# VHH binders against q9xw16: the designs that were tried, part 1

Scores and structures below are computed, not measured.

Target 1, 132 residues: q9xw16; the task's number for its first letter is 1
Amino acid sequence: MSGWNAYIDTMTAAAPSIKRCAIVGAADGSVWARTEADNVFKASEEELKTFVALFNDVTQVPAKGADIEGVHYVVPRTEESLIFGKKENTGFFAVKTKSAVLIAVYEGPNEVAAQVRKAVESMQTYLNNAGY
Positions, changes and structure headers below are counted from each chain's first letter, unless a header gives other numbers; antibody chains are not in Kabat numbers.
ipSAE, averaged over its two directions, is called F for ESMFold2-Fast, E for ESMFold2 and O for OpenDDE. V2 adds 0.75 times the mean of E and O to 0.25 times the DockQ between the complexes of E and O.
Where letters were taken out, [cut] stands.
The coordinates of atoms that the task and the answers printed are left out; those that the model quotes come from them. Centres of patches stay.

## First folded at step 3 (VHH)

Design t3
Fold by ESMFold2, last read:
Structure t3 (fold): chain B 132 residues (1-132), chain A 126 residues (1-126)
Amino acid sequence: as target 1 above (132 residues)
Amino acid sequence: QVQLVESGGGMVQPGGSLRLSCAASGFTFSSYAMSWVRRAPGKGPEWVSRISGSGGSTYYADSVKGRFTISRDNAKNTLYLQMNSLKPEDTALYYCAKDSGPPPAPPLPGSYFDYWGQGTQVTVSS
Protein backbone atom coordinates (compact mmCIF):
# COMPACT_ATOMS: atom_id res chain seq x y z
CA MET B 1 0.00 0.00 0.00
CA SER B 2 1.10 3.63 0.41
CA GLY B 3 3.77 2.93 3.05
CA TRP B 4 4.63 5.32 5.85
CA ASN B 5 3.63 8.57 4.05
CA ALA B 6 -0.06 7.59 4.35
CA TYR B 7 0.41 7.73 8.13
CA ILE B 8 1.62 11.31 7.76
CA ASP B 9 -1.56 12.13 5.82
CA THR B 10 -3.75 10.45 8.45
CA MET B 11 -2.26 12.49 11.30
CA THR B 12 -2.49 15.82 9.46
CA ALA B 13 -6.11 15.09 8.50
CA ALA B 14 -7.02 14.21 12.09
CA ALA B 15 -5.70 17.49 13.50
CA PRO B 16 -5.65 20.38 10.99
CA SER B 17 -3.49 22.46 13.34
CA ILE B 18 -0.58 20.14 12.57
CA LYS B 19 1.60 22.04 10.08
CA ARG B 20 4.46 19.58 9.75
CA CYS B 21 5.09 16.07 11.00
CA ALA B 22 7.40 13.09 10.68
CA ILE B 23 7.85 9.46 11.57
CA VAL B 24 11.47 8.65 12.43
CA GLY B 25 13.32 5.59 13.68
CA ALA B 26 13.58 5.53 17.46
CA ALA B 27 17.12 4.17 17.47
CA ASP B 28 18.77 6.66 15.12
CA GLY B 29 16.29 9.34 14.02
CA SER B 30 16.28 8.19 10.40
CA VAL B 31 13.31 9.60 8.49
CA TRP B 32 10.72 6.98 7.52
CA ALA B 33 8.26 9.64 6.31
CA ARG B 34 7.58 13.34 6.69
CA THR B 35 5.45 16.17 5.36
CA GLU B 36 6.94 17.38 2.06
CA ALA B 37 6.65 20.13 -0.56
CA ASP B 38 5.44 23.49 0.81
CA ASN B 39 5.23 22.12 4.38
CA VAL B 40 8.59 20.35 4.50
CA PHE B 41 9.59 18.97 7.88
CA LYS B 42 13.16 20.21 7.73
CA ALA B 43 15.03 18.74 10.70
CA SER B 44 18.50 17.40 9.91
CA GLU B 45 19.62 13.84 10.58
CA GLU B 46 21.97 15.09 13.29
CA GLU B 47 19.17 17.02 14.99
CA LEU B 48 16.80 14.04 14.79
CA LYS B 49 19.41 11.69 16.27
CA THR B 50 19.75 14.04 19.23
CA PHE B 51 15.99 14.50 19.46
CA VAL B 52 15.03 10.82 19.64
CA ALA B 53 17.70 10.23 22.28
CA LEU B 54 15.70 12.51 24.60
CA PHE B 55 13.35 9.56 25.11
CA ASN B 56 16.17 7.65 26.85
CA ASP B 57 15.40 9.79 29.93
CA VAL B 58 12.42 12.08 29.50
CA THR B 59 12.75 13.35 33.09
CA GLN B 60 15.78 15.45 32.08
CA VAL B 61 14.10 17.11 29.11
CA PRO B 62 12.17 19.92 30.90
CA ALA B 63 15.47 21.33 32.21
CA LYS B 64 17.08 21.29 28.73
CA GLY B 65 14.25 22.03 26.34
CA ALA B 66 14.30 20.46 22.90
CA ASP B 67 15.40 21.48 19.43
CA ILE B 68 13.66 20.53 16.23
CA GLU B 69 13.85 22.19 12.79
CA GLY B 70 16.45 24.58 14.23
CA VAL B 71 13.87 25.90 16.73
CA HIS B 72 14.32 25.69 20.49
CA TYR B 73 11.21 24.77 22.49
CA VAL B 74 10.50 24.97 26.18
CA VAL B 75 9.32 21.55 27.36
CA PRO B 76 6.71 22.06 30.11
CA ARG B 77 5.48 18.47 30.05
CA THR B 78 6.85 14.99 29.51
CA GLU B 79 5.47 11.51 30.11
CA GLU B 80 7.32 8.21 29.75
CA SER B 81 6.72 8.13 25.97
CA LEU B 82 5.63 11.72 25.25
CA ILE B 83 7.38 15.08 24.98
CA PHE B 84 5.42 18.33 24.63
CA GLY B 85 7.31 21.42 23.46
CA LYS B 86 6.06 25.00 23.22
CA LYS B 87 7.29 28.23 21.64
CA GLU B 88 5.04 31.28 21.24
CA ASN B 89 2.02 30.34 19.09
CA THR B 90 3.57 27.03 18.02
CA GLY B 91 4.41 23.73 19.68
CA PHE B 92 5.09 20.08 19.11
CA PHE B 93 4.05 16.72 20.47
CA ALA B 94 6.38 13.78 20.09
CA VAL B 95 5.57 10.22 21.10
CA LYS B 96 7.65 7.06 21.06
CA THR B 97 6.49 3.65 19.93
CA LYS B 98 8.44 0.39 20.07
CA SER B 99 10.47 1.31 16.98
CA ALA B 100 9.53 4.86 15.96
CA VAL B 101 9.07 8.41 17.18
CA LEU B 102 6.10 10.40 15.84
CA ILE B 103 6.63 14.17 15.75
CA ALA B 104 3.89 16.72 15.07
CA VAL B 105 4.58 20.47 14.89
CA TYR B 106 1.45 22.56 15.21
CA GLU B 107 0.43 26.19 15.09
CA GLY B 108 -2.34 27.80 17.08
CA PRO B 109 -3.38 28.78 20.59
CA ASN B 110 -2.99 26.34 23.47
CA GLU B 111 -6.64 25.28 23.09
CA VAL B 112 -5.83 23.25 19.94
CA ALA B 113 -3.01 21.28 21.60
CA ALA B 114 -5.46 18.61 22.79
CA GLN B 115 -6.47 17.80 19.20
CA VAL B 116 -2.83 17.46 18.19
CA ARG B 117 -1.99 15.27 21.17
CA LYS B 118 -4.99 13.01 20.51
CA ALA B 119 -4.02 12.55 16.85
CA VAL B 120 -0.45 11.61 17.69
CA GLU B 121 -1.33 9.35 20.62
CA SER B 122 -3.99 7.53 18.59
CA MET B 123 -1.36 6.67 15.99
CA GLN B 124 1.14 5.74 18.73
CA THR B 125 -1.36 3.26 20.15
CA TYR B 126 -2.12 1.82 16.71
CA LEU B 127 1.55 1.31 15.83
CA ASN B 128 2.41 -0.19 19.22
CA ASN B 129 -0.48 -2.66 18.85
CA ALA B 130 0.84 -3.58 15.39
CA GLY B 131 4.30 -4.30 16.77
CA TYR B 132 5.92 -1.04 15.75
CA GLN A 1 -5.27 -2.70 -5.69
CA VAL A 2 -2.10 -4.12 -4.16
CA GLN A 3 -2.36 -7.73 -2.96
CA LEU A 4 0.14 -10.26 -1.61
CA VAL A 5 -0.91 -13.90 -1.17
CA GLU A 6 1.37 -16.44 0.50
CA SER A 7 1.14 -20.20 0.01
CA GLY A 8 3.16 -23.41 0.26
CA GLY A 9 3.27 -23.85 4.03
CA GLY A 10 2.58 -27.09 5.80
CA MET A 11 3.73 -29.59 8.40
CA VAL A 12 7.15 -31.17 7.97
CA GLN A 13 9.60 -33.17 10.08
CA PRO A 14 12.89 -31.65 11.23
CA GLY A 15 15.43 -31.71 8.41
CA GLY A 16 12.71 -31.42 5.78
CA SER A 17 12.13 -28.85 3.10
CA LEU A 18 9.31 -26.54 1.96
CA ARG A 19 9.01 -23.94 -0.77
CA LEU A 20 6.88 -20.89 -0.03
CA SER A 21 5.35 -18.74 -2.76
CA CYS A 22 3.99 -15.19 -2.70
CA ALA A 23 1.77 -14.06 -5.57
CA ALA A 24 1.85 -10.29 -6.04
CA SER A 25 -0.67 -8.17 -7.91
CA GLY A 26 -1.73 -4.53 -8.31
CA PHE A 27 1.75 -3.00 -8.64
CA THR A 28 4.90 -3.20 -10.80
CA PHE A 29 6.46 -6.13 -8.96
CA SER A 30 9.96 -5.82 -10.47
CA SER A 31 10.36 -2.24 -9.20
CA TYR A 32 10.26 -3.24 -5.51
CA ALA A 33 12.51 -5.12 -3.15
CA MET A 34 10.66 -7.87 -1.29
CA SER A 35 11.11 -9.56 2.09
CA TRP A 36 9.99 -12.62 3.99
CA VAL A 37 9.06 -12.00 7.63
CA ARG A 38 7.95 -14.61 10.17
CA ARG A 39 6.06 -14.58 13.44
CA ALA A 40 6.45 -17.49 15.83
CA PRO A 41 3.66 -18.16 18.34
CA GLY A 42 3.72 -15.52 21.07
CA LYS A 43 6.59 -13.58 19.50
CA GLY A 44 6.95 -10.41 17.46
CA PRO A 45 7.84 -10.26 13.77
CA GLU A 46 11.30 -11.42 12.71
CA TRP A 47 12.82 -10.44 9.39
CA VAL A 48 14.02 -13.52 7.46
CA SER A 49 15.26 -12.54 4.01
CA ARG A 50 15.26 -9.78 1.36
CA ILE A 51 15.72 -9.67 -2.42
CA SER A 52 16.22 -6.64 -4.66
CA GLY A 53 13.67 -5.71 -7.34
CA SER A 54 15.85 -7.13 -10.11
CA GLY A 55 16.70 -10.23 -8.06
CA GLY A 56 20.42 -9.44 -8.23
CA SER A 57 21.01 -9.01 -4.48
CA THR A 58 19.85 -11.30 -1.67
CA TYR A 59 20.15 -10.96 2.10
CA TYR A 60 19.46 -13.34 4.99
CA ALA A 61 19.09 -13.26 8.75
CA ASP A 62 21.88 -15.19 10.48
CA SER A 63 19.36 -17.73 11.82
CA VAL A 64 18.48 -18.96 8.29
CA LYS A 65 21.67 -18.27 6.31
CA GLY A 66 22.82 -21.30 4.34
CA ARG A 67 19.45 -23.07 4.76
CA PHE A 68 16.97 -20.70 3.09
CA THR A 69 17.11 -19.25 -0.43
CA ILE A 70 15.00 -16.29 -1.55
CA SER A 71 14.19 -15.88 -5.24
CA ARG A 72 11.70 -14.16 -7.52
CA ASP A 73 10.18 -14.62 -10.94
CA ASN A 74 9.36 -11.14 -12.22
CA ALA A 75 7.56 -12.54 -15.26
CA LYS A 76 5.09 -14.32 -12.95
CA ASN A 77 5.02 -11.63 -10.22
CA THR A 78 5.97 -14.29 -7.70
CA LEU A 79 8.37 -14.30 -4.73
CA TYR A 80 9.74 -17.60 -3.38
CA LEU A 81 11.46 -18.90 -0.26
CA GLN A 82 13.14 -22.30 -0.48
CA MET A 83 13.48 -23.61 3.08
CA ASN A 84 15.87 -26.52 3.62
CA SER A 85 17.12 -28.28 6.76
CA LEU A 86 14.10 -27.06 8.69
CA LYS A 87 14.25 -26.92 12.49
CA PRO A 88 11.46 -26.78 15.09
CA GLU A 89 12.57 -23.17 15.71
CA ASP A 90 11.48 -22.30 12.16
CA THR A 91 7.84 -22.94 13.13
CA ALA A 92 6.02 -19.69 12.37
CA LEU A 93 3.50 -17.88 10.22
CA TYR A 94 5.46 -16.60 7.19
CA TYR A 95 4.57 -13.38 5.37
CA CYS A 96 5.92 -11.69 2.29
CA ALA A 97 6.27 -7.90 2.31
CA LYS A 98 7.46 -5.03 0.16
CA ASP A 99 10.86 -3.92 1.53
CA SER A 100 12.47 -0.77 0.11
CA GLY A 101 13.92 0.88 3.23
CA PRO A 102 12.23 1.32 6.60
CA PRO A 103 10.26 -1.68 7.89
CA PRO A 104 7.03 -2.43 6.03
CA ALA A 105 4.20 -0.22 7.23
CA PRO A 106 1.26 -1.92 8.92
CA PRO A 107 -2.22 -1.45 7.42
CA LEU A 108 -3.79 1.97 8.01
CA PRO A 109 -6.80 2.07 10.32
CA GLY A 110 -9.84 1.08 8.23
CA SER A 111 -7.80 -0.47 5.41
CA TYR A 112 -9.21 -3.57 3.68
CA PHE A 113 -5.74 -4.78 2.63
CA ASP A 114 -2.74 -5.71 4.77
CA TYR A 115 0.73 -4.61 3.62
CA TRP A 116 1.68 -8.23 4.11
CA GLY A 117 -0.81 -10.98 3.39
CA GLN A 118 -2.55 -13.44 5.68
CA GLY A 119 0.63 -15.53 5.86
CA THR A 120 1.28 -19.25 5.35
CA GLN A 121 1.89 -21.53 8.35
CA VAL A 122 5.04 -23.60 8.58
CA THR A 123 5.12 -26.22 11.34
CA VAL A 124 8.23 -28.28 11.99
CA SER A 125 7.69 -31.12 14.45
CA SER A 126 8.45 -34.75 14.93
Scores: ipSAE 0.014, ipTM 0.383, lowest interface PAE 7.2, mean pLDDT 82
Fold by OpenDDE, look of step 3:
Structure t3 (fold): chain B 132 residues (1-132), chain A 126 residues (1-126)
Amino acid sequence: as target 1 above (132 residues)
Amino acid sequence: QVQLVESGGGMVQPGGSLRLSCAASGFTFSSYAMSWVRRAPGKGPEWVSRISGSGGSTYYADSVKGRFTISRDNAKNTLYLQMNSLKPEDTALYYCAKDSGPPPAPPLPGSYFDYWGQGTQVTVSS
């Protein structure tokens, strides 16, 4: 068990609407940890490499959206270290730390999004403080 | 039975220094990484620093880098945290924690630690 799995568990516990979650390297999209078993995070390495590169210029992301696990999401807006997307009753939050990107895919009404965001941002803060 | 006993806490003014100690017993001290974790009032636990079993590797939270130094004396089964240039935001209960392993990620309190001490209070205030 990777030490990073604990972070996955922490995020998923913090927001029950999170269906799948991953922690990947910000530089190359390498998977450090991800949800498995019944809720496998299925993004390919190639896809993740492309995804994390979105953070190089987040301003362009709303125009083109973002793909995760072969699903295309509309990205209403971005922040410097935050990309979030929506597709019907699903969405994702992705936050960038110093060295990682945390991705949480959730299902549910729009009301659950706030809790998901809080979960990933809390982890973002923690990791940043820890130098990651 | 594993026992961790922290000491060295106290009240200091901003800019002051403290040196925390943790006396460990009940396990092969040098075989395990050790960490300091702190909990500020109204906040969740925060990882502060980690040191490998041999002492050859040290890790710090950004919030304490350059100010805190973790060390250990395996002959004395003691973990230390030298805290310099203390700030009010360093006010917290500081715990010594026995690491269950050497994860690549920074340890999450309660996840990678087998045992915690009762903590020693550090208060930084004017």
Scores: ipSAE 0.052, ipTM 0.367, lowest interface PAE 2.4, mean pLDDT 89
Fold by OpenDDE, last read:
Structure t3 (fold): chain B 132 residues (1-132), chain A 126 residues (1-126)
Amino acid sequence: as target 1 above (132 residues)
Amino acid sequence: QVQLVESGGGMVQPGGSLRLSCAASGFTFSSYAMSWVRRAPGKGPEWVSRISGSGGSTYYADSVKGRFTISRDNAKNTLYLQMNSLKPEDTALYYCAKDSGPPPAPPLPGSYFDYWGQGTQVTVSS
């Protein structure tokens, strides 16, 4: 394991409810790393390009929701560098760093959301401090 | 596991052409930008060309611009490098590399790649 794949492994290990995750470029949604094999993160580059653009104005995202992997999520919460989506027993946290967007899709009851958020925000902080 | 296998190298005379291929497996090919990198005798690695995951964007080193063309077939998980008007200074071992770095700027060799192939030798000599 090398490069950004190590970050994927770190993120998934930090929260067992995470099923799929990806690290993408904040500018264009290009995939730097993603979960593979049995838990492939399936979002297309075109979809991700649209998704990362949501961070240009997060204030409008709660009204229209967000799409990941062809699934539409309601967005109960946004912050300057965070988008939280929810759909039934699934959800996602997306956080933006200086140059990347970290996306974690999880499954489970509402209680697992806090752990997922902590995992992605911890990585966000690390990457920001590293200049990414 | 990620695998990258280059092929298509060989010996040609100056002005000749070669087409390199790289067979990729072990990852979602279309989601990642790919690059060609080369290492000439006595020199460090040199970035040659890069293509986005969708193939919509291509980038070239000044040394090969107008002569080389990078392309990909995502249905076949294959990366290509068409090399025309080859010069002796193009002689090198050519590597296929999986990009893990930020776009759109061309990456420095070894900085934004997490996997490389074993390379395919290109020799341009009269």
Scores: ipSAE 0.038, ipTM 0.362, lowest interface PAE 3.4, mean pLDDT 89
Fold by ESMFold2, last read:
Structure t3 (fold): chain B 132 residues (1-132), chain A 126 residues (1-126)
Amino acid sequence: as target 1 above (132 residues)
Amino acid sequence: QVQLVESGGGMVQPGGSLRLSCAASGFTFSSYAMSWVRRAPGKGPEWVSRISGSGGSTYYADSVKGRFTISRDNAKNTLYLQMNSLKPEDTALYYCAKDSGPPPAPPLPGSYFDYWGQGTQVTVSS
C-alpha cells in the first residue's frame, strides 16, 4: 500500500501495550496504514469518517463518548488535538496531525496509558514537523 | 481516458526560475489530489510536491521547500509548479501524477500513484 506501514511498526514497538493501531486521513478517515494479520484494526470506513470528525469540536466528545472497532468508549479527557477513550481494562489514544489522525488501541491498567500516549504524541510531533 | 500532459520545461541557469504546467483530462480533476514527481538521470522517481483536490493543502519534499510552489486551477483542469532558485540538482524529467492514495510517507519514493504523464525536461546548468 505505502511506506506508512513502517510507522505502524514504530508505534507498536514504542509501546508494547498497543494491540492495534492505524494512521488515517484527517479529512475523510481513509486508512493509510493499520495493524494487520492477527491484530487487524477492524474499524469500518464509515466509522472512521465519523471518528475523525470528532476533532472538529473535541469539547463535545466527553458527553457522547466515541466508537472505534464497534466498541463504545467513555471519553474522560480531550485536548485540542487528542482524544483519550477508556473501557474497562482497555482504552485508546487518538491524536491529530495536520493531515492525519493516529489511533492506538491498548490493553492494560492505567499505568501503561502514559507510555501509549507518549508513543502517539512522539509520532504526532514527527509528522507535524514533516508537514503531515 | 485519463490524460496528463506536462509542459514548461527547458534549460535555465542556476538561480533561475521555471513554471511547469500539467493539463488534465478524462477524470474529475477537482476530486483528486495531484503530485509533481521527478526522475533525475540514473535515479528512480522522487516525489516533489502534492496538492489536495480543492487546493487547500500543499506539501513539499524537504529538498524543494521554500523554492517551489504547487498550485492548481480547477476551472481549467490545470496543475502548476513554480520553481524558483533552481539548482543543478533539480535537473530531471518532471511529471504530474494523479494521486489516488495517501501522501507518500517521508522519506519515500512515490509508489502510490496510478497514473502519470509523459513528463517535461528541466535542465539547470551554466
Scores: ipSAE 0.013, ipTM 0.241, lowest interface PAE 8.5, mean pLDDT 81
Fold by ESMFold2, last read:
Structure t3 (fold): chain B 132 residues (1-132), chain A 126 residues (1-126)
Amino acid sequence: as target 1 above (132 residues)
Amino acid sequence: QVQLVESGGGMVQPGGSLRLSCAASGFTFSSYAMSWVRRAPGKGPEWVSRISGSGGSTYYADSVKGRFTISRDNAKNTLYLQMNSLKPEDTALYYCAKDSGPPPAPPLPGSYFDYWGQGTQVTVSS
């Protein structure tokens, strides 16, 4: 757990518009690390288990959207290992690695979404190469 | 209690090869994944490679993939790193590390491991 907290810090430093983020197990949604204190990532075990299961078939996700932290997002697009959700001036990127799902919730105009996506995809690539 | 002792480092020319060893004691070696981590001069730690407890799964940093091979001999409680086609940028102090508690994260630059030895120096220069 202690090593995963450094990954949370790295993601939030790489994209300051990230307000909350988490690293969770891909099989069961168990929390390995998350933002705490002023920006607690508040999703229940049940919600996270449902959320990571969306990666079992990402092609169905745009039709129904996604819920995280009790917020419903429209999902304009997905890729085989990426889900992008949008609601008003907020959004999320979630990416799947071999063993984990990285979730970053951001606030701001659409122009910051690219920075957030780059931050999570860089971490995705690093973890996949490391066997996670 | 846990002890990890690295050996096999030295000076080699670019394109050369070395094999590092890590002798482990104080824990059930076959039950834990193991990693190699390196620290280049003036830099923080960089994760290099990881192997599962059984040896069935191996993983590599992009900078070493195709050149380095991690292996283990669970009967001898020994971890290995075969390093081929060495480059000057591979110059570093190499540590083996016990991955404690599943699933451990790879180290970030500037991180420190609680469970590694003193390291073995690898220097690649002409």
Scores: ipSAE 0.013, ipTM 0.261, lowest interface PAE 8.1, mean pLDDT 82
Fold by OpenDDE, last read:
Order: structure tokens, then C-alpha cells, then sequence
Structure t3 (fold): chain B 132 residues (1-132), chain A 126 residues (1-126)
């Protein structure tokens, strides 16, 4: 298995509310690793290509929202390297590194969002420091 | 226990056609891009073609554009390579490869592909 699978395991372990997650190339949305088995991250490469392109101009994302796995999320706000969305009791956090985008889809009350964000941002920091 | 098993290779004359197949198991097939890579005697591996997990995007090396077509049947966990207008220069062992990591730079074994099959031999000779 790809060494990136270990990062998937790390994220899911850090935040139990994460149901699915993926690590993709920032340039083209190519999948480096994703959750499998009972919690398969189902976004297509085409969808991911569109998604990662959102980081080219994050200011426009709140107006139109974001789609992951065919699900439309409301995006309250964005940061330069962070896009997050909400839908009912679900949401996602997506963070951009130098060469990758980390995506985590979670389920639970609003209180779990903080832990999910921390998980992906911690990994973001690690990868950036490692040159990724 | 990922397994990739290539088939469909053989010997053909220049201008002939072959259709390669790759049976995949041990992973969620549709979740991963797949590639064909070939290695000619005395040469390093050459990337031939790539297809996205959904099959919606395909890519080809310049050397095979217009002649080869990559496709997949996710219901059957099978990857295909239709090779038309074959040339002697296409002679090689052809591998089915499971993509991993960033887009293919020249494929080094174990870097951009986490699994390879044993390959199927394609020989083009008059």
C-alpha cells in the first residue's frame, strides 16, 4: 500500500467523527490515498480536479458552495488554504499544502468540527514542514 | 492482497492489433487511477497510458496517441488497452499498474505505482 495510507489512518484516528477522507494532488486532484472498506471516499478524479481548483480563488467559494462525493455543502467562509462546508449534521474540512489537498468528511454535532479541523491542520503543518 | 493479472499479449505483424486486459482484485478498483507501463529489452520502463478511477479521463504517451485506447470496466474490475496500428517499437512487456501518489513522472518502480502485475508480452515483428 501507498505510504500515504498511513496519513489517512492518522487523520481518522485523530478525529473519530471523520467518516471519510482523502489526500489528493493540489495540481490535478489525483488521489494519493483515501479511506476504503466500509467508509470509501467516493469522489471521482474529475470531481476532485474541480474541487482542488477552488483553492485558486477561495473568495468565490462561499457564494457557490462546494461539492464532494456528489453532496453539496454550504461554505460559510474560506481561508487562503482552508475550505470547509456544512450540511445538516455533516461537514468537511479541506486544507491545502504545498502539493496536496487533505479532505476530511465528518458526521456529528457542531462540537466535533473543532477536532476534525485540528486533525487536518496538524497534518497540513507536518506536510508543509516536510516539503509537501 | 492486491493482485493484478495481465493477459492478451502475443505476437503480431506490424499494423496489427491486440487488446490487453488486466484483472484487478484486493482493492476498491474504481477508487484508483490505473496505468499501463511497458518495458522494452534493454530500456527502462515507459509510461503508456493512464485512466482515472471513474474512467472519465484518459491520458496517453505521445508515442501511442491515436493508436492506443485505454478503458476500464469497474463492474468487472478490469482494465483494458486496445492497441491498433502496432509497430515494432511497441515490442515490450506490458504491465498493469495501480497508481499512487502524484501524477506520473518517469515511473520508478515503487514510487508512483504501489502495485504492478507480472506483465504480458507484446511482440511486433514482420
Amino acid sequence: as target 1 above (132 residues)
Amino acid sequence: QVQLVESGGGMVQPGGSLRLSCAASGFTFSSYAMSWVRRAPGKGPEWVSRISGSGGSTYYADSVKGRFTISRDNAKNTLYLQMNSLKPEDTALYYCAKDSGPPPAPPLPGSYFDYWGQGTQVTVSS
Scores: ipSAE 0.036, ipTM 0.380, lowest interface PAE 3.2, mean pLDDT 89

